# VH-VL binders against Lactate racemization regulatory protein (larR), part 38

Target 1, 221 residues: Lactate racemization regulatory protein (larR), of Lactiplantibacillus plantarum (f9uss8)
Amino acid sequence: MVLTDIEYLLSYLEAHHVPTIKKKRHTYLTYHGLAEHYTYVLKDGIIKNSIILQDGREYNLSYIAKPDVISLLRDEVSRSTDQPFNVRIESEYATFYQVNRVAFWKYVNSTPELQNYVKNYYRKKLSENILRLQRMVMNGKKGAICAFIYSLVDLFGRKVNEGILIDFVVTNDDIAGFCGISSRSSVNRMLKELRTDGVITVKNHKFIIQDVSYLLDQIAN
Key: E = the ipSAE of ESMFold2; O = the ipSAE of OpenDDE; V2 = 0.75 times the mean of E and O plus 0.25 times the DockQ between their complexes.

## First folded at step 19 (VH-VL; framework fv_ebronucimab)

Design i4 (from j5 with heavy chain F109Y; at its last look DockQ between E and O 0.82; V2 from the best seeds 0.77)
Fold by ESMFold2, look of step 19:
Structure i4 (fold): chain C 221 residues (1-221), chain A 122 residues (1-122), chain B 111 residues (1-111)
Amino acid sequence: as target 1 above (221 residues)
Amino acid sequence: EVQLVESGGGLVQPGRSLRLSCAASGFTFDDYAMNWVRQAPGKGLEWVSGISYNSGSIDYADSVQGRFTISRDNGKNSLYLQMNSLRAEDTALYFCAKDTYFEYGQGYYDYWGQGTMVTVSS
Amino acid sequence: QSELTQPRSVSGSPGQSVTISCTGTSDDVGGYNYVHWYQQHPGKAPKLLISDVSKRPSGVPDRFSGSKSGNTASLTISGLQAEDEADYYCSSYTSSSYYVVFGTGTDVTVL
């Protein structure tokens, strides 16, 4: 009956027979700093945005786990743009609509509903990035890990009898990369504190949050 | 000093059962995942099964799925492997291995037992 | 089952350098930094030699080093000594089943 703005975008792309591409786990859709002539729209799957530092360390920026445009960081008329981050597939497969950049903006400029999507997209991304920056800057290592785990609730959270299940396998290297922690042993120590305090537990390789208020109390004290 | 001591191996006929035990000491047992790894005579290492710190995650190699059951008793600092419907191919030295993380696979095995031999033969 | 490919054997003279490869896929060696190396002398349990691609535990000599490129990890033994004669196994976490796979093993002989 009433489509959300992303549902409208997906319906629009289908109606225009926009081609799709499929990528498997741990392969890259795009790389930081390389020119790209396409706008990609996630149709299904889960991806991770990251930057690889000169010393080889990976700094993780965000997950995209629901249909969304991967990046819109340049003007409406340029044929290409340098990609702001690496995009790696984290689900078994991910499928993307592949749209020429200029063509994508022509669709947007001729369609009020897509203009609404783009306005909301920028507001959403700006808000997410500001919150991420605040949590990273205002927390020590434990607070950063608590903030990251809490952020997974909106992405992957599911209520179960034991608490809130994070229905996605997140490794301790992933946590290190999202929290800007260079030592996996530091991550492991903080996770042990959370387990010992009854804040988290693990079932079927996935975290279950047992005490959400504890996580919130640790954030930006 | 960290110690892992396996027991319960022996000579058995095909189709029978054995129960392996691993007694752990020198560390906080319920902080870490535990694993069974086996090595057939003259062959390489094969991961058999892993169990998370709280038994909340358990996996088995395809070759033993449905026949073997891993368990742990954190009150007794002990790891177990119930091996049912044994086959000649299960003949191996079975090692108990300590993970460095509370989930198996995302750490490494910093301590190993000396193993207990299981021989399945008519 | 072993999914990671290693050479069956490698040999070198004392003081030389030998390198052991460990090849997997993007689901394991290529996708994670959970690549580890174990040394096993005859009749003994395996012992951790290198963790997390390149980290040496306390007590492991500097002549052991590890690296990774793409889907292939490598263990290098520089300045080979008689005591290095052993079997060497790599291992990796895999996303396909969320467990550990071992390499096929490499017998290192010091000539």
Scores: ipSAE 0.646, ipTM 0.853, lowest interface PAE 2.0, mean pLDDT 90
Fold by OpenDDE, look of step 19:
Structure i4 (fold): chain C 221 residues (1-221), chain A 122 residues (1-122), chain B 111 residues (1-111)
Amino acid sequence: as target 1 above (221 residues)
Amino acid sequence: EVQLVESGGGLVQPGRSLRLSCAASGFTFDDYAMNWVRQAPGKGLEWVSGISYNSGSIDYADSVQGRFTISRDNGKNSLYLQMNSLRAEDTALYFCAKDTYFEYGQGYYDYWGQGTMVTVSS
Amino acid sequence: QSELTQPRSVSGSPGQSVTISCTGTSDDVGGYNYVHWYQQHPGKAPKLLISDVSKRPSGVPDRFSGSKSGNTASLTISGLQAEDEADYYCSSYTSSSYYVVFGTGTDVTVL
């Protein structure tokens, strides 16, 4: 069986006995933990990447729920801005490979599969962010929320009788951060509208999408 | 004007049951989650239970889990708390509290009732 | 179910400033901006004083202010008045349980 690029990376790291660190929910890979000389690879768990703005607001970039190199994005952000890049653990636990940065790139440069992984990583991240920006700019705040909710389908979606269950608790505060909305009340209002229109419902603290078409229409540009 | 009026409190012996009611008016009841909060005499506030707008989410404090049941009738703009197997430590003033969101926990309580007193004593 | 930690009592003279702390964890106070403050006078129901860390509802005097740093939220009462004598409770959303936890409460006395 041919390994995917990420599977190859994980196998490679395992074969090289790269140390792992385990972090508890709602802890951070802080700068103290994210020493500049290390590259971090999510092995298992769910994390949230975010940026702290100068005014103290937090902008949420993405949930990551699959193995991924999380520090590559951090490095790029750090090069362009002096804004702190945060990684918060969202699952009960998350495990990371802690790889020496020099060693990591040595591995990448010596293996075509890893080179492809890194290449595709940047492509994917760039594409996702471009799409996000487009949707946010073109469809307003409500469109942004719809786009965000829709994006959760691929990450956490499960088909149920009522629709598509997002099997992950997402707070309105998080939604605000993902959509660049400073007022939580505004988020609440828009979510209420979606609920009233039969687009979403909530059960056991989780969203259920009842009308995917509606969401797509709101973000169709 | 928003009004929350609790009723059903009284004196009961341990092991008995009591049903509290909260009548809501002045707002769209089914747009908001509702909560019960209690306060023992001379003590602080304790969250007891919450119920979302459509009863899709329900939770209880550990202290009442398995004994209390929260419910709502949106057609009657009413919130209920069925209290079974009452204990002395359940003695408290029970408040009905309105949430600012249709899901509890992530809002705040902008309106409170005056409370109904429950006394559990042998 | 753990409560948020507040000082049992604080006191001040009229015109002075007092601060009430509310200490939690990364799963509640430190995790989100879902910290709220309630004022309760004797024999009365609690009243919302501050929402979302620092938002003041209409009708609440500007001498009341809220802030948060790390796992600790703070309520500051400036220009203390006799009518401010009451119990004050903080509350926070708890991500571990998905409901609200209250602080232990603080008795504010005006000397």
Scores: ipSAE 0.871, ipTM 0.942, lowest interface PAE 0.5, mean pLDDT 93
ESMFold2 (binder alone), look of step 19: mean pLDDT 92; pTM 0.932

Design i5 (from j5 with light chain Y98F; at its last look DockQ between E and O 0.79; V2 from the best seeds 0.00; counts 0 for: pae O 4.6 > 2)
Fold by ESMFold2, look of step 19:
Structure i5 (fold): chain C 221 residues (1-221), chain A 122 residues (1-122), chain B 111 residues (1-111)
Amino acid sequence: as target 1 above (221 residues)
Amino acid sequence: EVQLVESGGGLVQPGRSLRLSCAASGFTFDDYAMNWVRQAPGKGLEWVSGISYNSGSIDYADSVQGRFTISRDNGKNSLYLQMNSLRAEDTALYFCAKDTYFEYGQGYFDYWGQGTMVTVSS
Amino acid sequence: QSELTQPRSVSGSPGQSVTISCTGTSDDVGGYNYVHWYQQHPGKAPKLLISDVSKRPSGVPDRFSGSKSGNTASLTISGLQAEDEADYYCSSYTSSSFYVVFGTGTDVTVL
C-alpha cells in the first residue's frame, strides 16, 4: 500500500511524537502579521483563512477542510515568520500538529518523501490559486458568487436526490467575504436570482445545487 | 406598508392546543424566512421558532421542541404556529417577525406584528 | 437556550450619553457580525434599531450607534432624549444552534 503525500507526512509526524493542539469554533490559531515560531498541520477539522483589509473589512481567502499544512509561504531559515493570514476554526473543534518551524524544515530537508510532499504542495497550491484568481477577478459579482459556490462542491459536496448538497453551513457574510462584495444585500439579491432560476435551494441551512451547469455558465471561461 | 397581523391567541387550559396565524402583506412573502418570538409578561424576548422561505429549514427553541410546529402557506402569505401540549410557561405575547434573508438567523427582524396573547391557565 | 448578558438598567439625563453592553461568546457575538439591537416601548412591539453591529436603518436617528469588540457589542445613545426611555434588546446568530438568541434586556431611564 503506497501512502499519499499527506498520509506520509501525518505518519511521519506521529512517529516523531509531534504534539497536537485543539482549538474550538471561532477561535484563532494564528493572526495575520504576528510572529509565529511554529508550522501547523491540520489533523482534523475545518479552518478559514482571511486577512483584514485597510478599511477594516475581512477578506476570506480559502477553507482548509482536509489534512494539510496551514502555510508554507515563508522562508525556510528564520526562527519565526509573520503569519500570512488569520486562521479561524469553523468546525466545532480542530486539531493541529504543532512543529517548531526550524525543526519542520530540517525534517523536510533530510527526508526525500517530505521533499516530494512539499514540491507537490507548492504545485497544487499554485495551480489552485491561479484558477481561483482567474475565476474571482474576471467575474462580475454574480459570477464570483457562482464560482465560490461551485468551489464548495470539491470541499463539501455530496450527491443527494435533490442535487449536490453542500454539507457545510456557509453564511451570507462568508459569501460576501469570499467574493469581495461589500454589501450583504447585494449577495442576498444575487442568491435570490439563483433560487428563482432553480439553480440552488436550501435545506437544513445548507445549499443544494440543482443546476451545476448554470453555475459553470456564469463563471468566466 | 409592511404589515404582520397575528391572530389565534386566547385563554386555554394546560395540555390543550392552540393555532396561531400571521397574515403578511406589503412584501414578497416567499423571499424571506419568518420567525415566532414570544415575551412572557414582564419578561424579555425569546425566539421560539423559524422557518426558511421554502420550509426547507425549520428549528425550534428547546423549550417548545416536540410540542410546537411552525408552518407557512406561501400561496396565502401566512405563517402558522401549531401549539400542542400547552404549559403555563407558554403564557406570553407571541410576535410574528419578518427576517431579511431567506434563512432565519443570518438576517435580522426588520418588521414585527403587534403580537397575539396566549394565556395558559386552569 | 443561552442568552446574551445585558445590564438590567441604565439611566442618564437628557443630552447625556449612555452605553448598553451585550456580552456573548465566540459562538455568537464574537463569531459573526449578526448582532442587532431592538427598541421596545411599553405595550409596543420591538422595533429594529441597529443591524449588523453598527448599521442604522432608514428613519433611525444618528444619535444611536453600535460597535463590537471581541465577544461584547455596545449600543450608544448620544444626546439622550425623553422618547429614548424604553427597553433595549440585542440579538445574535449562534453557530451552535443556527438560530437567534436574545439579550436579557436593558431598561433605559431618562432622568
Scores: ipSAE 0.664, ipTM 0.847, lowest interface PAE 1.7, mean pLDDT 88
Fold by OpenDDE, look of step 19:
Structure i5 (fold): chain C 221 residues (1-221), chain A 122 residues (1-122), chain B 111 residues (1-111)
Amino acid sequence: as target 1 above (221 residues)
Amino acid sequence: EVQLVESGGGLVQPGRSLRLSCAASGFTFDDYAMNWVRQAPGKGLEWVSGISYNSGSIDYADSVQGRFTISRDNGKNSLYLQMNSLRAEDTALYFCAKDTYFEYGQGYFDYWGQGTMVTVSS
Amino acid sequence: QSELTQPRSVSGSPGQSVTISCTGTSDDVGGYNYVHWYQQHPGKAPKLLISDVSKRPSGVPDRFSGSKSGNTASLTISGLQAEDEADYYCSSYTSSSFYVVFGTGTDVTVL
């Protein structure tokens, strides 16, 4: 059985008895808890990455719902800005490997699979952020919301009779943070428009996409 | 002008049932979630139940779960609360509260009715 | 379903400033900016005073302000006036249970 790069990393960390930490929903990997000498790898759970702007607003970067290194982006952000980088737990629990930073890179530098993982990690993250920026800038606020909702399909989407259920609770604040919208009321208005137009509906606090084509049409490619 | 008018309150004995109504006007009723909030005499506010714009989502406070049923008729711009197995502790002024979102919880209550009084006593 | 914690009463003289705290958890007050404040005069229905932590609706005087830090939200009334004597309730959305919870309420007295 050939392991994927991330699977290899996880197996490697497990084999080296790297300690894990478990966090509860809506807690954070806090800065004082994020020792600079550690690299964190999500083992299980769902997290949200975000940046706190100077004016106190929160910009949401992404949900991560599968094993991945999470602190690499944090390190990059920290190098480029003095803005806090937040990791919030979204699932009931999330488990992380807490790896010594030096040890982590030693592992990476010793294994081609891990080198490829890290390489592809940055490529993927860069691509995602470029695409996000494009969609946000080119499509306006409503287009940005459409793009965001569509992006949730791969992470949390499940086919149902009525369409595609996003099987994850996303708040208006979250949407605002992802789309750079400062007014929750504005988000509410645009969501109502999508609802009125039969593009989405809400059941049990979750979105159901009824017209995927509409969302795609609102997204500049 | 937004108006919410509650009705149906009264004096009932424990174990009996009562049905409250809220007549809404002055806004697009089916665009917003609706809520019931109650206030016992001399006490604070307690959220009782919420219902989404299309009744797709409903929740109840633990204190009324299994006994109360929230419903709405969008064609009549009306909100209802069926209260069964009433207890003394259900004695309260019951408010109809308009949400600012089509799903309850993520908005706030921008308009309230004057309330209808429910008294449960032997 | 627990209530948010508020002081039972606060008092001040006209022109003074008073602050009401609303303490919850990371699942409600600390979780999101879904903290709202309502004013209730005796025999009246509650009225929206502050929404979303610090937003003041039209018609509400600017002497009312809201803030939040951690799991505690605060309502500040500056330049206290006789008409401000009322009960004040905070509320928050609970992300874990999808409920709305209210604070225990605070009686503000103007001396």
Scores: ipSAE 0.027, ipTM 0.613, lowest interface PAE 4.6, mean pLDDT 90
ESMFold2 (binder alone), look of step 19: mean pLDDT 92; pTM 0.937

Design i6 (from j5 with light chain S96D; at its last look DockQ between E and O 0.09; V2 from the best seeds 0.00; counts 0 for: placed apart)
Fold by OpenDDE, look of step 19:
Structure i6 (fold): chain C 221 residues (1-221), chain A 122 residues (1-122), chain B 111 residues (1-111)
Amino acid sequence: as target 1 above (221 residues)
Amino acid sequence: EVQLVESGGGLVQPGRSLRLSCAASGFTFDDYAMNWVRQAPGKGLEWVSGISYNSGSIDYADSVQGRFTISRDNGKNSLYLQMNSLRAEDTALYFCAKDTYFEYGQGYFDYWGQGTMVTVSS
Amino acid sequence: QSELTQPRSVSGSPGQSVTISCTGTSDDVGGYNYVHWYQQHPGKAPKLLISDVSKRPSGVPDRFSGSKSGNTASLTISGLQAEDEADYYCSSYTSDSYYVVFGTGTDVTVL
């Protein structure tokens, strides 16, 4: 059985007895908690990456619901700006490998599989962020929301009779943060429009997508 | 400025009916769900009913289910509560409360009216 | 329709901290971060104090804070002031019955 790149990484970390930390929902890996000398790898759980802007606003980057190296993105952001990079736990719990940064790169440099993982990691993240940026910039606010909702399908989507349930609660604030919208009321209004048009429904604070085609049409390709 | 003004309260005998109104202003009325919350004298808050932006979703507290009817007229920026078969225990100050979401129960109440008093007594 | 459980009253001296608990179930408080707090002064309408467990609207002093653990949400008032004397209510949404539910209310007294 051939392991995927991430599976290989996890197995490698486990084999090297890398310590883990467990965090509760809606706690953060903060700067004092997210020590710079460590590389963190999500082992289990769901997290949200975000950047805190100078004016105090939060820009949400992405949800991560699969094992992934979260610190690599953080490091890149930190090199570009002095803005805090936040990792919020979204699941009941999230578990992370806490790897010494130097050790992490020693592992990577000594293992072709891990090198390939890191290479592909950056490619993937770059591609994702480019597409995200394109969709956000080219489609206006409503289009951005549509793009965001659509993006949730792969992460949290489950087919139901009524359509595709996004089996994850996303607040209006979170949506605002993902879409660069400053007003919750604006988000509310746009969501209402989608609801009115039969594109989505909302039940128990979760979205059900009823017209995926509509969302796609609102997203610039 | 957001304003919610309740009216229609008064003294009624048990078994009678009363219709409350809430006039809303200062926001896009049909963007938000609306709610009625009541407070008996010297008691706590009790949610009575909620209605979504387009009246597509409506719910009632068990205590008023089958007796009260919530409705809205978006063209008039008005919320209503038709109260039938009133009981002594319905005596309370009735507040109109604005939701922060278009769908009922999905937000919180960011604005409240001053309330209208309903007294049910023989 | 069940209410969320709050202590009947809490008291403190000026400058002290007091905490109000709000206990529900996994279908309301424990479900998601949809717990809200309202402050009500005598003869006044309720006012939003905290939303979504810990979010403070504009105009609310930072000495008010909210948190949640399990099925219990908490409102903490630090640096208690005379004007904080009021009734406080938590609220949540029940995913089971589609109700908005309020707590039993807590009378905060400043000694």
Scores: ipSAE 0.705, ipTM 0.870, lowest interface PAE 0.8, mean pLDDT 92
Fold by ESMFold2, look of step 19:
Structure i6 (fold): chain C 221 residues (1-221), chain A 122 residues (1-122), chain B 111 residues (1-111)
Amino acid sequence: as target 1 above (221 residues)
Amino acid sequence: EVQLVESGGGLVQPGRSLRLSCAASGFTFDDYAMNWVRQAPGKGLEWVSGISYNSGSIDYADSVQGRFTISRDNGKNSLYLQMNSLRAEDTALYFCAKDTYFEYGQGYFDYWGQGTMVTVSS
Amino acid sequence: QSELTQPRSVSGSPGQSVTISCTGTSDDVGGYNYVHWYQQHPGKAPKLLISDVSKRPSGVPDRFSGSKSGNTASLTISGLQAEDEADYYCSSYTSDSYYVVFGTGTDVTVL
């Protein structure tokens, strides 16, 4: 009866009667620059993290589509409680555990299993971010789009007769924001190349990947 | 030069059917989604239906769902609207509109036909 | 909301500026930057005026400009001219149904 790290965290929060909140699509859980005294843990739903750059552009960082802590950038002694990024709900609804930040770290500091979760969380996030940066920075625009589409397989991928369905509607603005591409026209041109080459198709507004090897060949290693 | 030419409109009694056609030229038809938009006399624009480049996505406004069927023939560069169980409220000028993206909604309508009039009365 | 709200009419004298609002929800105007404006002269088909909130296609005069704040998009006509007398419609993508919704339309009159 060994729980995974996240299963342990969720069971711990339930045992301590941590309340939940529910948010609708396109509302924000947090905003960049506003003070926040809570740690949030995603229970159900899909969210998108983004930041606002100095020049006002919004850069998309990641989707979170499985239970996980939203951010651990602040601990109980941090000099700033300002939120580092925007968190927007992308599913119809999302549900979060809401834990006082100081109380959350008290739980962690007194509980070896939660300490293990936090250590593994940081290792996982660092590894994911290094790989993301490598694939985005070392690729041209087409390679970045291929890397992004491929990354959606773990989050939303489902095998169907026509190939691998990405079971989530991803807009051309979303692709531009995740890939650091300044215009929709560039995204649209590269998506046309992928369609013409038989790499992807679209059904019910969702991508179907027909040639995964082609995607991988376009991604720098 | 991009051209969209609608045809098939006319006067019809309630409960009957009509089929609209839109002939497209001057662009690669199967690169883009296509749309039908209507305008009742003296009224505003109403989106009716859209179809993706490969017919893989199709949606209808609630007012026509179950009665109208959009289709396309990419070999003939043609868009169609089969309108069944017509009502007086369907009386409108029907426009064919080219999308700038392969799915409707995430682009805009850069070219429009001049429309074909459908009148449902008596 | 099944359509975007626009004022029924707006008027101005030549050389003045007029602004047309287009109000939706977080599911359309507020949630995306897929807001477009179309101009329709009497008896003519609509034509694209502004795409993607603020982008002007080639051939559209720079006196037409677009912006958005929250759930409201705006079209501004600076230096109003007689030829600007027409109906104006906004449109937006909506996440509710993954298709297009139009505004109610605004009749611009040049006095």
Scores: ipSAE 0.687, ipTM 0.862, lowest interface PAE 1.4, mean pLDDT 88
ESMFold2 (binder alone), look of step 19: mean pLDDT 92; pTM 0.937

